# VH-VL binders against q0aze0: the designs that were tried, part 426

Target 1, 268 residues: q0aze0
Amino acid sequence: MKIILVNNRFKENTEKKAQEIAGQLSALNVEVIIDNGLDEPYAGTVDFIMVLGGDGTMLRAARRYGQRAIPVLGVNMGTVGFLSNIEINELAEYLPLILREEYSLEARMMLEVAVFQQQSLLTRVFCLNELLLRSNSPRMLSFALEISGQKLEPYRGDGLIVSTTTGSTAYSLSAGGPIADPQLDAFIVTPVASHIINKRPLVVSPEREISLHLLEEREAIIGIDGQIKMDFGAENRVLIKRAPHPLLMVNLKAKPFFTSIDRSLQRQ
Key: E = the ipSAE of ESMFold2; O = the ipSAE of OpenDDE; V2 = 0.75 times the mean of E and O plus 0.25 times the DockQ between their complexes.

## First folded at step 19 (VH-VL)

Design MM21 (framework fv_inotuzumab; at its last look DockQ between E and O 0.75; V2 from the best seeds 0.00; counts 0 for: pae O 3.8 > 2)
Fold by ESMFold2-Fast, scan of step 19:
Structure MM21 (fold): chain C 268 residues (1-268), chain A 123 residues (1-123), chain B 112 residues (1-112)
Amino acid sequence: as target 1 above (268 residues)
Amino acid sequence: EVQLVQSGAEVKKPGASVKVSCKASGYTFDDYAIHWVRQAPGQGLEWIGGINTYTGDTYYRRKFQGRVTMTADTSTSTVYMELSSLRSEDTAVYYCARDESYFDYLSATFDYWGQGTLVTVSS
Amino acid sequence: DVQVTQSPSSLSASVGDRVTITCRSSQSLVYSEGSTYLSWYLHKPGKAPQLLIYDVSRRLSGVPDRFSGSGSGTDFTLTISSLQPEDFATYYCLQATHFPLTFGQGTKVEIK
């Protein structure tokens, strides 16, 4: 069995903990690869991915490995997040279940984001939460939104979010989007500070293709899962569609989504 | 209008503790981590650590581990940095700075800073 | 700790001059998906530091276009294409790819 341990760059003890866990797994004849984000993603075949960190670390793991149809387990190093399933102090208890493959999998839709310059593909990335188009200057954006070949009236404002249902509780929520059951597959399209009255969030089929481009030259950025930034100008076009594979999230422990989000809304 | 306002200058004796505050306004407090950076007289900038204001996670440079504690009070949008067992070499201007966060992701891009708090440690 | 070294430590320049400051790290600063956490700050006595450039080459909104950043891997450059009176200051690079975050020692830009 081969397992990837994914950690982040800010928790100094996370690297040490990853080494400790790697040692424990090696003693059980499990090969371990550590992904701290500094190297290219491991290119070989693996059986399981353990994410040591919070939701942000899980999002990075999903972008790097989510399209490989490999089980991914979120192990929280502290405060419980939305994408983690167990706490680090529970890992020893659940490790035998992991090694015997005694768990269920929850499929989460991902976005495929393709950015073009004219007709040339510049980059293709995947994400679990959302794409954010935003202005990088005090000037508002003027941009076109097309859904499966249907051209909507131009948007004017600070930007737009195209989110998965998993991402409905992230940037889309802050911009006024609906809370969606993550077991549903759908795109949520939420305007950011629109100047046009009655531009509402849209909930559309995950089979739709969404296209965005600027109608005026502006300094704009495409953000992926709040972590990756790409410059976006009037010669660029972005195409968003359902990714070929969902992220396969490991469930070892029941996690009640609706009561969890209800409590979180009291804090926000 | 984004502002980070720090508490006033402090004079402490070696071995004492100091607690500096950083009050945020003009933005959603939980969307930004707060880091602390100091500059001793005649020296450059030194990163001390940071706190994720949403999760409460803290990140400390090793040399300060055990002496520094960072806390956040979301009800007052205020971050505190307490440094104990003060030494003369801790004399410095201490700055808080905000850092856009996304759950446990930190951009480590300090776009707004507090005005600074002079901490003088002398025997 | 990853070492960050700036050069020169100081320089003298006149208004209108092109100024170049370099920042070198002891290890590659490339992170996941090509992200490179290298930023540049301007610091004046009695004032808080100010962000100029982040992610190697991206200008903060409101920063004049005479400031530009470039580089990759371990070698980074801040360029001021035409120095203005308000640009006489100390400049710092910051690496944030590796824990702990590490500033360069600073480059002081003084009037010639």
Scores: ipSAE 0.819, ipTM 0.909, lowest interface PAE 0.8, mean pLDDT 90
Fold by ESMFold2, look of step 20:
Structure MM21 (fold): chain C 268 residues (1-268), chain A 123 residues (1-123), chain B 112 residues (1-112)
Amino acid sequence: as target 1 above (268 residues)
Amino acid sequence: EVQLVQSGAEVKKPGASVKVSCKASGYTFDDYAIHWVRQAPGQGLEWIGGINTYTGDTYYRRKFQGRVTMTADTSTSTVYMELSSLRSEDTAVYYCARDESYFDYLSATFDYWGQGTLVTVSS
Amino acid sequence: DVQVTQSPSSLSASVGDRVTITCRSSQSLVYSEGSTYLSWYLHKPGKAPQLLIYDVSRRLSGVPDRFSGSGSGTDFTLTISSLQPEDFATYYCLQATHFPLTFGQGTKVEIK
């Protein structure tokens, strides 16, 4: 059995814990690849991914490995998390179940994001929470939103969020979007500080394609999961659709979404 | 308007402790970590550590481990840095700076800074 | 600790000059998905440092166009295309890909 152990570059304790866990797993004849983000994603076949950290660490794991249909377990090492399933101090208890593959999987929709310059594809990336289009200056943006070829009235404001249901509790919520059940597949389109009257958040079928481009020359940024940034200008457009594969999250312990909302969101 | 306002200058004797405050305003406190950077006389900038206000995690440069404590008070939007067992080489201007965060992720980019707090350690 | 070394340590220049400052890291600063956490700061005596460039080449909103950053891997450059009176200061690069965060030793840009 070969697993990837994903951790974060900025937390010494997670590095030490990752090495400790790797040693324990090696003693059980499990091969461990540690991914702290400094190397290219491991390209070989693996059976399981274990994420040591918070939701930000899970987001990186999802972007790197989410399209490989590999079970991903979130192991909480802190105070808040919508994407963790067990606590670090419970790992020893659940390890036998992990090794015997005695767990269920919960699918979480991801976005496929394609950024173009003119007609040329610049990059294609995946994300778990959201794409944020925002101004990179004090000036507001004027931009066009198209949904499956249907052109909406122009937007004016600080930007726009296109979120999965999983991302509904992140930037989208702060911008006034709804909390969505993460088991539902949908896009949530949330304006950021819109100056256009009656631009409300939209919930859109995951079968739609969403297109964004600027209507005038401005400095803007596309943000992916709050961690990856790309310059975005009048020569660019972005296309968003449902990713081919969902993230497969391991469920070892019941973690009710609805009863946990108040606890996790109050921290934010 | 984003502002980080620090507490005033301090004069301390070797072996004492100092606690410098950094009060944030004009933005959502939990969306940004706070880092501390110092500059001793005639020297460059030195990163001390930081605190992720969303997770509560702290990150300390090893040379300060055991002597520094960073805390955040969400109700007052204030971060504190306490440095104990002061030595003369701790004489410096101490700055707080904010760093955009997203859950446990830090961009580690310091876009706004406090005005600085001079801490003088002398016998 | 990852060492970042700036060159030159100091330079003298006139208003209107093109100024180039180099920052070299002892290790690659490339992180996941190509993110490269190198930033540049301007610092004047008695004032707080000011962010100019982050992620190697991205200007902070409101920073004048004369400032540009470039580079990859271990070698990075800050360029001031036409030096202005307010640009006489000490410049620092910061690497934040590796723990602990480390600044370069600084480059003092003085009036000739």
Scores: ipSAE 0.783, ipTM 0.899, lowest interface PAE 1.0, mean pLDDT 90
Fold by OpenDDE, look of step 20:
Structure MM21 (fold): chain C 268 residues (1-268), chain A 123 residues (1-123), chain B 112 residues (1-112)
Amino acid sequence: as target 1 above (268 residues)
Amino acid sequence: EVQLVQSGAEVKKPGASVKVSCKASGYTFDDYAIHWVRQAPGQGLEWIGGINTYTGDTYYRRKFQGRVTMTADTSTSTVYMELSSLRSEDTAVYYCARDESYFDYLSATFDYWGQGTLVTVSS
Amino acid sequence: DVQVTQSPSSLSASVGDRVTITCRSSQSLVYSEGSTYLSWYLHKPGKAPQLLIYDVSRRLSGVPDRFSGSGSGTDFTLTISSLQPEDFATYYCLQATHFPLTFGQGTKVEIK
């Protein structure tokens, strides 16, 4: 068995823990690769991914490895989030199950985000939470939203979020989007500070495609999962689809998603 | 308008503790992390640590671990930095600075700064 | 810790001069998916530091276009195309790719 341990560079304790866990796993004849984000994703075949840290670390892991159909386990190390399944102090208890591959998987829809310069592809990214289009200035943007060839009225505001249901409890929530059941596949399109008061978010079928472009010569930024940033101008287009693969999240322990919502709402 | 307003100057004796506050306004408090940076006389800027105001996670430079404690009060939009076992070398102007955050991810781009708080440690 | 070295430590210049400040890191500052966390700050005595450039070359809104950032890997540059009276200050680069965050030692730009 081969396992990738993904940790957070800003949390030294996660690095130390990764090393400790690596030692323990090695003693059990498990090959371990540690990924702290400084190197390219490990290209070899692996059987399991263990994320040590919070949601940000999970998002990075998902982008790096989600397309490979590898089970991904979130292990929380004292942070607050929605994407971890067990706590670090529980790892020893569940390790035998992991090694025997006795766990359930939950498929989470991911986004396929393609950014174009005219007809040229600039980048293609798979992400777990959302794409954000936002102004790079205090001025509002004017941009076009198209859903499966249907052109909506131009949007005016600070920006727009296209989120998965997993991402519904992330930035989309802060922008006034609905909380969605992570077991549901859908796009959530949430306006960011629209000039239209009470502009409603859209829940869109995962079978549809979403296209965005600016209607004016202004500078904008696209953000992916809050970690990837790219300049976005009038000559750029964004195409968003459901990723052809879901993230396979390991479910070792039941997580009370709906009972934790009140806490998240209190922070809004 | 985004503002970070820090507490006033402090004079402390060696071995004492100091707690500096940074009150944030003009933005959603828990959407951004707050970091602390200091400048000793005649020296450059030195990163001390940061706190994610949403998760409560703290990130301390190793040299300060055990002596520094950062806390956030969302009800007052205020972040605190407490430094204990003060030494003469801790004499510096301490700044709080805002940073983008996304859960446990930090960008460490300090787009807004407090006005600074002078902490003097002398016998 | 990652060392960040600025050059020069100080320089004298006149209004209208082109000023170039270099920041070199002991390790590559390229992080996941090509992100590079390098920013530049201006600091005047008695004032709060101010962000000028982030992500190597992105100018903060409101910052004059005479300020520009460039570089990759371990070598980065801040350029002031035409120095203005208000630009006399100490400049710092900051790397945030590696823990802990580290500043350069600073470059003091003085009036000639």
Scores: ipSAE 0.078, ipTM 0.691, lowest interface PAE 3.8, mean pLDDT 91
ESMFold2 (binder alone), look of step 20: mean pLDDT 93; pTM 0.953

Design MM22 (framework fv_inotuzumab)
Fold by ESMFold2-Fast, scan of step 19:
Structure MM22 (fold): chain C 268 residues (1-268), chain A 123 residues (1-123), chain B 112 residues (1-112)
Amino acid sequence: as target 1 above (268 residues)
Amino acid sequence: EVQLVQSGAEVKKPGASVKVSCKASGYTFDDYAIHWVRQAPGQGLEWIGGINTYTGDTYYRRKFQGRVTMTADTSTSTVYMELSSLRSEDTAVYYCARDESYFDYLSSTFDYWGQGTLVTVSS
Amino acid sequence: DVQVTQSPSSLSASVGDRVTITCRSSQSLVYSEGSTYLSWYLHKPGKAPQLLIYDVSRRLSGVPDRFSGSGSGTDFTLTISSLQPEDFATYYCLQATHFPLTFGQGTKVEIK
């Protein structure tokens, strides 16, 4: 068995913990690859991915490995979040179940984001939470949104979020989007400080293709899961669709989504 | 309008603690991390650490680990940095700065800064 | 810690001059996702630092286009194409790819 340990390079204790866990797994004849984000994603075959950290570390793991249809387990190291399943102090208890493949999988949809420059593909990335289009200047954006060939009335405002249901509790929530059951497959399209009266978040089929482009030259960026930033100008277009494979999240312990989000919303 | 407003100057004796506040306004508080950077007289800028305002997760330079504590109060949109066991070399202007951080991600695009708080440590 | 070294430590210049400041890191600053977390700040005594350039070459909104950034891997440059009176200041680069975040020692641009 080969396992990738994904850790957060900005938390000094996670590197030491990753080394400790790698040693324990090696003693059990498990080959371990450590991914702290600095190197390219591991290109070989792997059987399991263990993410040591919070939601941000899970987002990176999903982006790098989510399309490979490999089980991904989030192990929380003290950071509050929605994407981890067990705590680090529970890992020893659950490790035998992991090695025997005695767990269930929850599929979480992902976005495929393709950025073009004058019909030429510049990049294609995958993400678990959302794509954010936003102004990178005090000027508001004017941009076109097209859903499956249907051209909507132009948007004017600070930007737009195209989110998965998993991302409904991330930036889309802060922008006024709905809380969505992550068991649903849907895109949530949430405007950011729209100047147009009655622009509401849209919930659309995951079979739809969403296209965005600027209607006038502005300094804008697109952000992927809050971690990747790309310049976006009038010569650029972005196409968003459901990724070919969902992220396969490991369930070792019941973690009820609705009571977790309800508890989070109780805080000030 | 985005603003970060810090508490006023402090004069402390060696061994004391200081707690500096940084009050944010003009944006959604928990969408951005807040970092602390200091400049001692005649020295360059030195990063101390940062806090993810949504999760409360903190990141400290090892030099300050055990002496620094950063906290965030969402109800008042205020971040605090407390530095204990003060030494003469801790005399510096302390700045808070906003970072476009998201979950465990740190971008280091410190686009807005507080005005600075002079902390003087003298016997 | 990743060491960040600026050169020169100081320089004298006149209004209208082209100024170049370099920043070298002891390790590559390229994140695997293609991002390079290197930024440039302007600092004047009694004022807060001000972000000029981030992600190597992106100018912050409102920063004059005489400021530009370039570089890759371990070698980075801030260029001021035509120095203005308000540009006499100390400039710092900051790397954020590696923990802990580290500033360069600063480059003071002073009146000739």
Scores: ipSAE 0.262, ipTM 0.695, lowest interface PAE 5.2, mean pLDDT 87

Design MM23 (framework fv_inotuzumab)
Fold by ESMFold2-Fast, scan of step 19:
Structure MM23 (fold): chain C 268 residues (1-268), chain A 123 residues (1-123), chain B 112 residues (1-112)
Amino acid sequence: as target 1 above (268 residues)
Amino acid sequence: EVQLVQSGAEVKKPGASVKVSCKASGYTFDDYAIHWVRQAPGQGLEWIGGINTYTGDTYYRRKFQGRVTMTADTSTSTVYMELSSLRSEDTAVYYCARDESYFDYLSDTFDYWGQGTLVTVSS
Amino acid sequence: DVQVTQSPSSLSASVGDRVTITCRSSQSLVYSEGSTYLSWYLHKPGKAPQLLIYDVSRRLSGVPDRFSGSGSGTDFTLTISSLQPEDFATYYCLQATHFPLTFGQGTKVEIK
């Protein structure tokens, strides 16, 4: 069995814990690869991925490995997030179940983002939460939104978010988008500080293709899960689709989404 | 208009604690992390740590671990940095700064800063 | 800790001069997703620092186009193409690829 340990390089305790866990797994004849995000993703075959960190570390694991249909377990090292399933102090209890593959899997949709310059593909990336198009200057953007070839009236404002249901509690929520059950597959399209009063968030089928391009030359940026930034100009177009494979998240214990989000929202 | 407003100057004796506040306005508080940076007299800028305002996760430079505590109050859009067991070498101007860090991912984009708080530690 | 060293520590210049400041890290700041988290700040006594350039070469909104950033791996440069009176200040680079986040020691740009 080969396991990748994905750790948060910004937390010293995750590096120490990754080394400790790697030693424990090696003693059980498990091969371990440690991925702190600095090197290219491990290209070989892998049986399981353990993410040691918070939601941001899970987002990085999803971008790197989410399309490979490998089980991914979130192990929290501190403050509980939405994407972890067990706490680090519970890992020893659950290791035998992991090694015997005694767990269930929960599928989470992902986005496929393709950025073009004219007719040329510049890059293709995957993400778990969202794509954010935003202005990088004081001037608002003017941009076109098309949904499966249907051209909407032009948008004017600070930007747009295209989110998965998993991402509904991230940037989309802050911009006025709905909270979505992450078991549903849908795109949530949320305007950012729209200067047009009637622009509302849209919930659309995950089979739709969403395209964006600027109508005026402006300094804009595309952000992927808040972690990757790309320049976006009038010569660029972005195409967003459902990714071919969902992220397969490991469930070792019940973690109720609705009570978790309710508790979070009760803080003013 | 985005603003970060810090509490006023403090004078403390060695061994005391100081708590500096940073009140944010003009943006969605939970979308940005807040970092703390200090500058001692005649020295350069030194990163102390940061807090993710959405998750509450904190990141501390090792030399301050055990002495520094950062907290965020979303109801007042205020971040606090408390530094304990003060020494004369902690005399510095302390700044808070906003960053587009996302969950437990830190970035290099400290785009808005507080005005600074002078903390003087003297016997 | 990743060490970040600026060169020079200070320089004297006149209005209209081209100024170049370098920042060198002890380890590569590149990570596999292609981004490099290296930024530049201007700091004047009695004022808060202000961000000029982030992600090596991306200029913050409102920052004059005379400021530019370049570099890769371990070697980075801030260039001011034609120094203005308001540019006499101390400049700092910041790396955020490795923990802990680390500032350079600063470069003071003084009037000649």
Scores: ipSAE 0.649, ipTM 0.853, lowest interface PAE 2.4, mean pLDDT 89

Design MM24 (framework fv_inotuzumab)
Fold by ESMFold2-Fast, scan of step 19:
Structure MM24 (fold): chain C 268 residues (1-268), chain A 123 residues (1-123), chain B 112 residues (1-112)
Amino acid sequence: as target 1 above (268 residues)
Amino acid sequence: EVQLVQSGAEVKKPGASVKVSCKASGYTFDDYAIHWVRQAPGQGLEWIGGINTYTGDTYYRRKFQGRVTMTADTSTSTVYMELSSLRSEDTAVYYCARDESYFDYLSGSFDYWGQGTLVTVSS
Amino acid sequence: DVQVTQSPSSLSASVGDRVTITCRSSQSLVYSEGSTYLSWYLHKPGKAPQLLIYDVSRRLSGVPDRFSGSGSGTDFTLTISSLQPEDFATYYCLQATHFPLTFGQGTKVEIK
């Protein structure tokens, strides 16, 4: 068995824990690869991915490995997030179940984002939460949104978010988008500070294709999961669709999503 | 208009603690991390640490670990940095700064800064 | 800690001059997804630092186009194509690829 341990390079305790866990797994004849994000993703075949950290570390793991149909377990190292399943102090208890493959999987849809310059493909990336189009200057954007070939009236404002249901509690929520049951597959399209009075968040089928382009030359950027940034100008177009494979998240214990989000919203 | 407004200057004795505030306005508070950077007289900029305002996760430079505590109050859109066991070498201007950091990720792109808070540690 | 060294530590220049400041890291700053977390800041006495360039070469909105950043791996450069009176300041690079985040020691740009 081969396991990737994905850790957060900004938390010293995750490095120590990754080393400890690697030692324990080696003693059980499990091969371990440690991924802190600095090197290229491990290219070989692996059986399981263990993410030691918070939601941000899980987002990185999802971009690097989410399309490979490998079980991914989020192990919380301190702060409670939405993407972890067990606490680090519970790992020893659950490790025998992991090694025997005695767990269930939850599929989480991902976005496929393709950025074009004119008709040339510049890049293709995958993400778990969202794509954010935003102005990178004091000037508002004027941009076109097309859903499955249907051209909507122009948007004018600070930007737009195209989110998965997993991403509904991230930037989309802050911009006024709905909270979505993570068991549903859908795209959530949320305007950012729109100057058009009737522009509402949209919930659309994940089988639809969404495209965006600027109607005026502006300085804009596209953000992926809040971690990758790309320049976006009037010569660019982005196409967003459902990724070929969902992220397969390991479920070892029940997580009370609605109670957790309700508590979070009361804090504001 | 995005603004970060810090609390006023402090004078402390060695061994005391200081708590500096950084009040954010003009944006959604939990979408951005807040970092703290200081500059001692005649020295360069030094990163102290940062806080993810959404998760509450903190990241501290090792030399401050055990002496620094960063907290975020979402109801007032305010971040606090408390530094304890003050020494004369802690005399510095302390800045808060906004980062596009997301959860466990730090970009180091501090696009907006507070005006700075002078902390003087003297006997 | 990753060491970040700026050169020169100071320089004297006249208005209209081309100014080049170098930042070198002891380890590669390339993150595996192609991102390089290297930023440049301008700092004047009595004022907060100001972001000029992020992600090696991206100019922050509102920053004059005379400022440009370049580089890769361990070697990075900030260039001011034609120095203006308001550009006399101390400049800092910051790396965020490795923990902890580390600033260079600064480069003071002074009037000749």
Scores: ipSAE 0.449, ipTM 0.776, lowest interface PAE 3.4, mean pLDDT 89

Design MM25 (framework fv_inotuzumab)
Fold by ESMFold2-Fast, scan of step 19:
Structure MM25 (fold): chain C 268 residues (1-268), chain A 123 residues (1-123), chain B 112 residues (1-112)
Amino acid sequence: as target 1 above (268 residues)
Amino acid sequence: EVQLVQSGAEVKKPGASVKVSCKASGYTFDDYAIHWVRQAPGQGLEWIGGINTYTGDTYYRRKFQGRVTMTADTSTSTVYMELSSLRSEDTAVYYCARDESYFDYLSGAFDYWGQGTLVTVSS
Amino acid sequence: DVQVTQSPSSLSASVGDRVTITCRSSQSLVYSEGSTYLSWYLHKPGKAPQLLIYDVSRRLSGVPDRFSGSGSGTDFTLTISSLQPEDFATYYCLQATHFPLTFGQGTKVEIK
């Protein structure tokens, strides 16, 4: 059995804990690869991915490994997030179930984001939460949104978010988007500070293709899961589709999404 | 108008603790991390650590681990940095700064800063 | 810890001069997903530091276009194409690819 431990390089205790867990797993004849984000993703065959950290660490794991149909378990190392399933102090209890493959899987849709410069593909990335188009200056953007060949009226404002249902509680929520059941497959399209009256968030089929480009020369950026950023100019175009494979999230312990989000919204 | 406003200068004796505040306004508090950077007299800038204001997760430089505590109060949009067991070497101007950082990602692009708080540790 | 070294430690220049400051890291600052987390700051006595350049070459909105950044891997450069009176200050680079975040020791730009 081969397991990747994905840890957060900025939390001192996660690196030490990853080494400790790797030692424990090696004693059980499990081969361990540690991924702290600095090197390229491990290219070999892997049976399981254990993410040691919060939601941000899980987002990195999803981008790097989510398309490979490998079970991914979120193990929380601090504040409870939406993407972790168990706490670090519970790992010893659940480890025998992990090794015997005694768990269920939840499929979470991902985005495939392709960015073009002129006719050339500049980059292709996958993500779990969202793509954010935003202005990188005080000037608002003017941009075109096309959904499966249907050209919408131009958008004017600070930007746009194209989110998965998993991402509905991330940047989309802050911009006024709906809270979506993560078990649903859908794109959520949420305007950021739109100057056009009555531009509303859209919930669209995950079978649709979404295209964005600037209508005027502006300084803009594209953000992926809040972690990767790319310059976006009038010569660029982005295509967003449902990714070929969902992220397979390990469920060892019931985690009530709706009560968790309700508590979060009432937070003082 | 984005603004970070820090508490006033402090004079402390060795072994005491100091708690510096950083009040944010003009943006959505939970969308940005707050970091702390200091400069001792005649020295360069030194990163101390930061806090994710939404989750409360902290990241501290090893040198300060066990002596520094960062907390965020979302109701007042205020971040606090408490430094204990003060030494004369801790005499410095302490700055808070805003960063578009995620828990797994530190950008180091501190676009707005507080005005600074002078902490003097002397006997 | 990743060490960050600036050169020169100080320089003297006149208004209108081209100024170049170099930052060298002991390890590569390239993150696997293509980003390089290196920023440049201007600092004057009695004032807070100001961000000029982030991600090696991105100029912060509102920063004059005379400031530019370049570099890759372990070697990075801040260039001021035509020095202005308000540019006499100490400049710092900051790496955020490796924990802990590490500032260079600073480069003081003084009037000739």
Scores: ipSAE 0.468, ipTM 0.777, lowest interface PAE 3.4, mean pLDDT 89

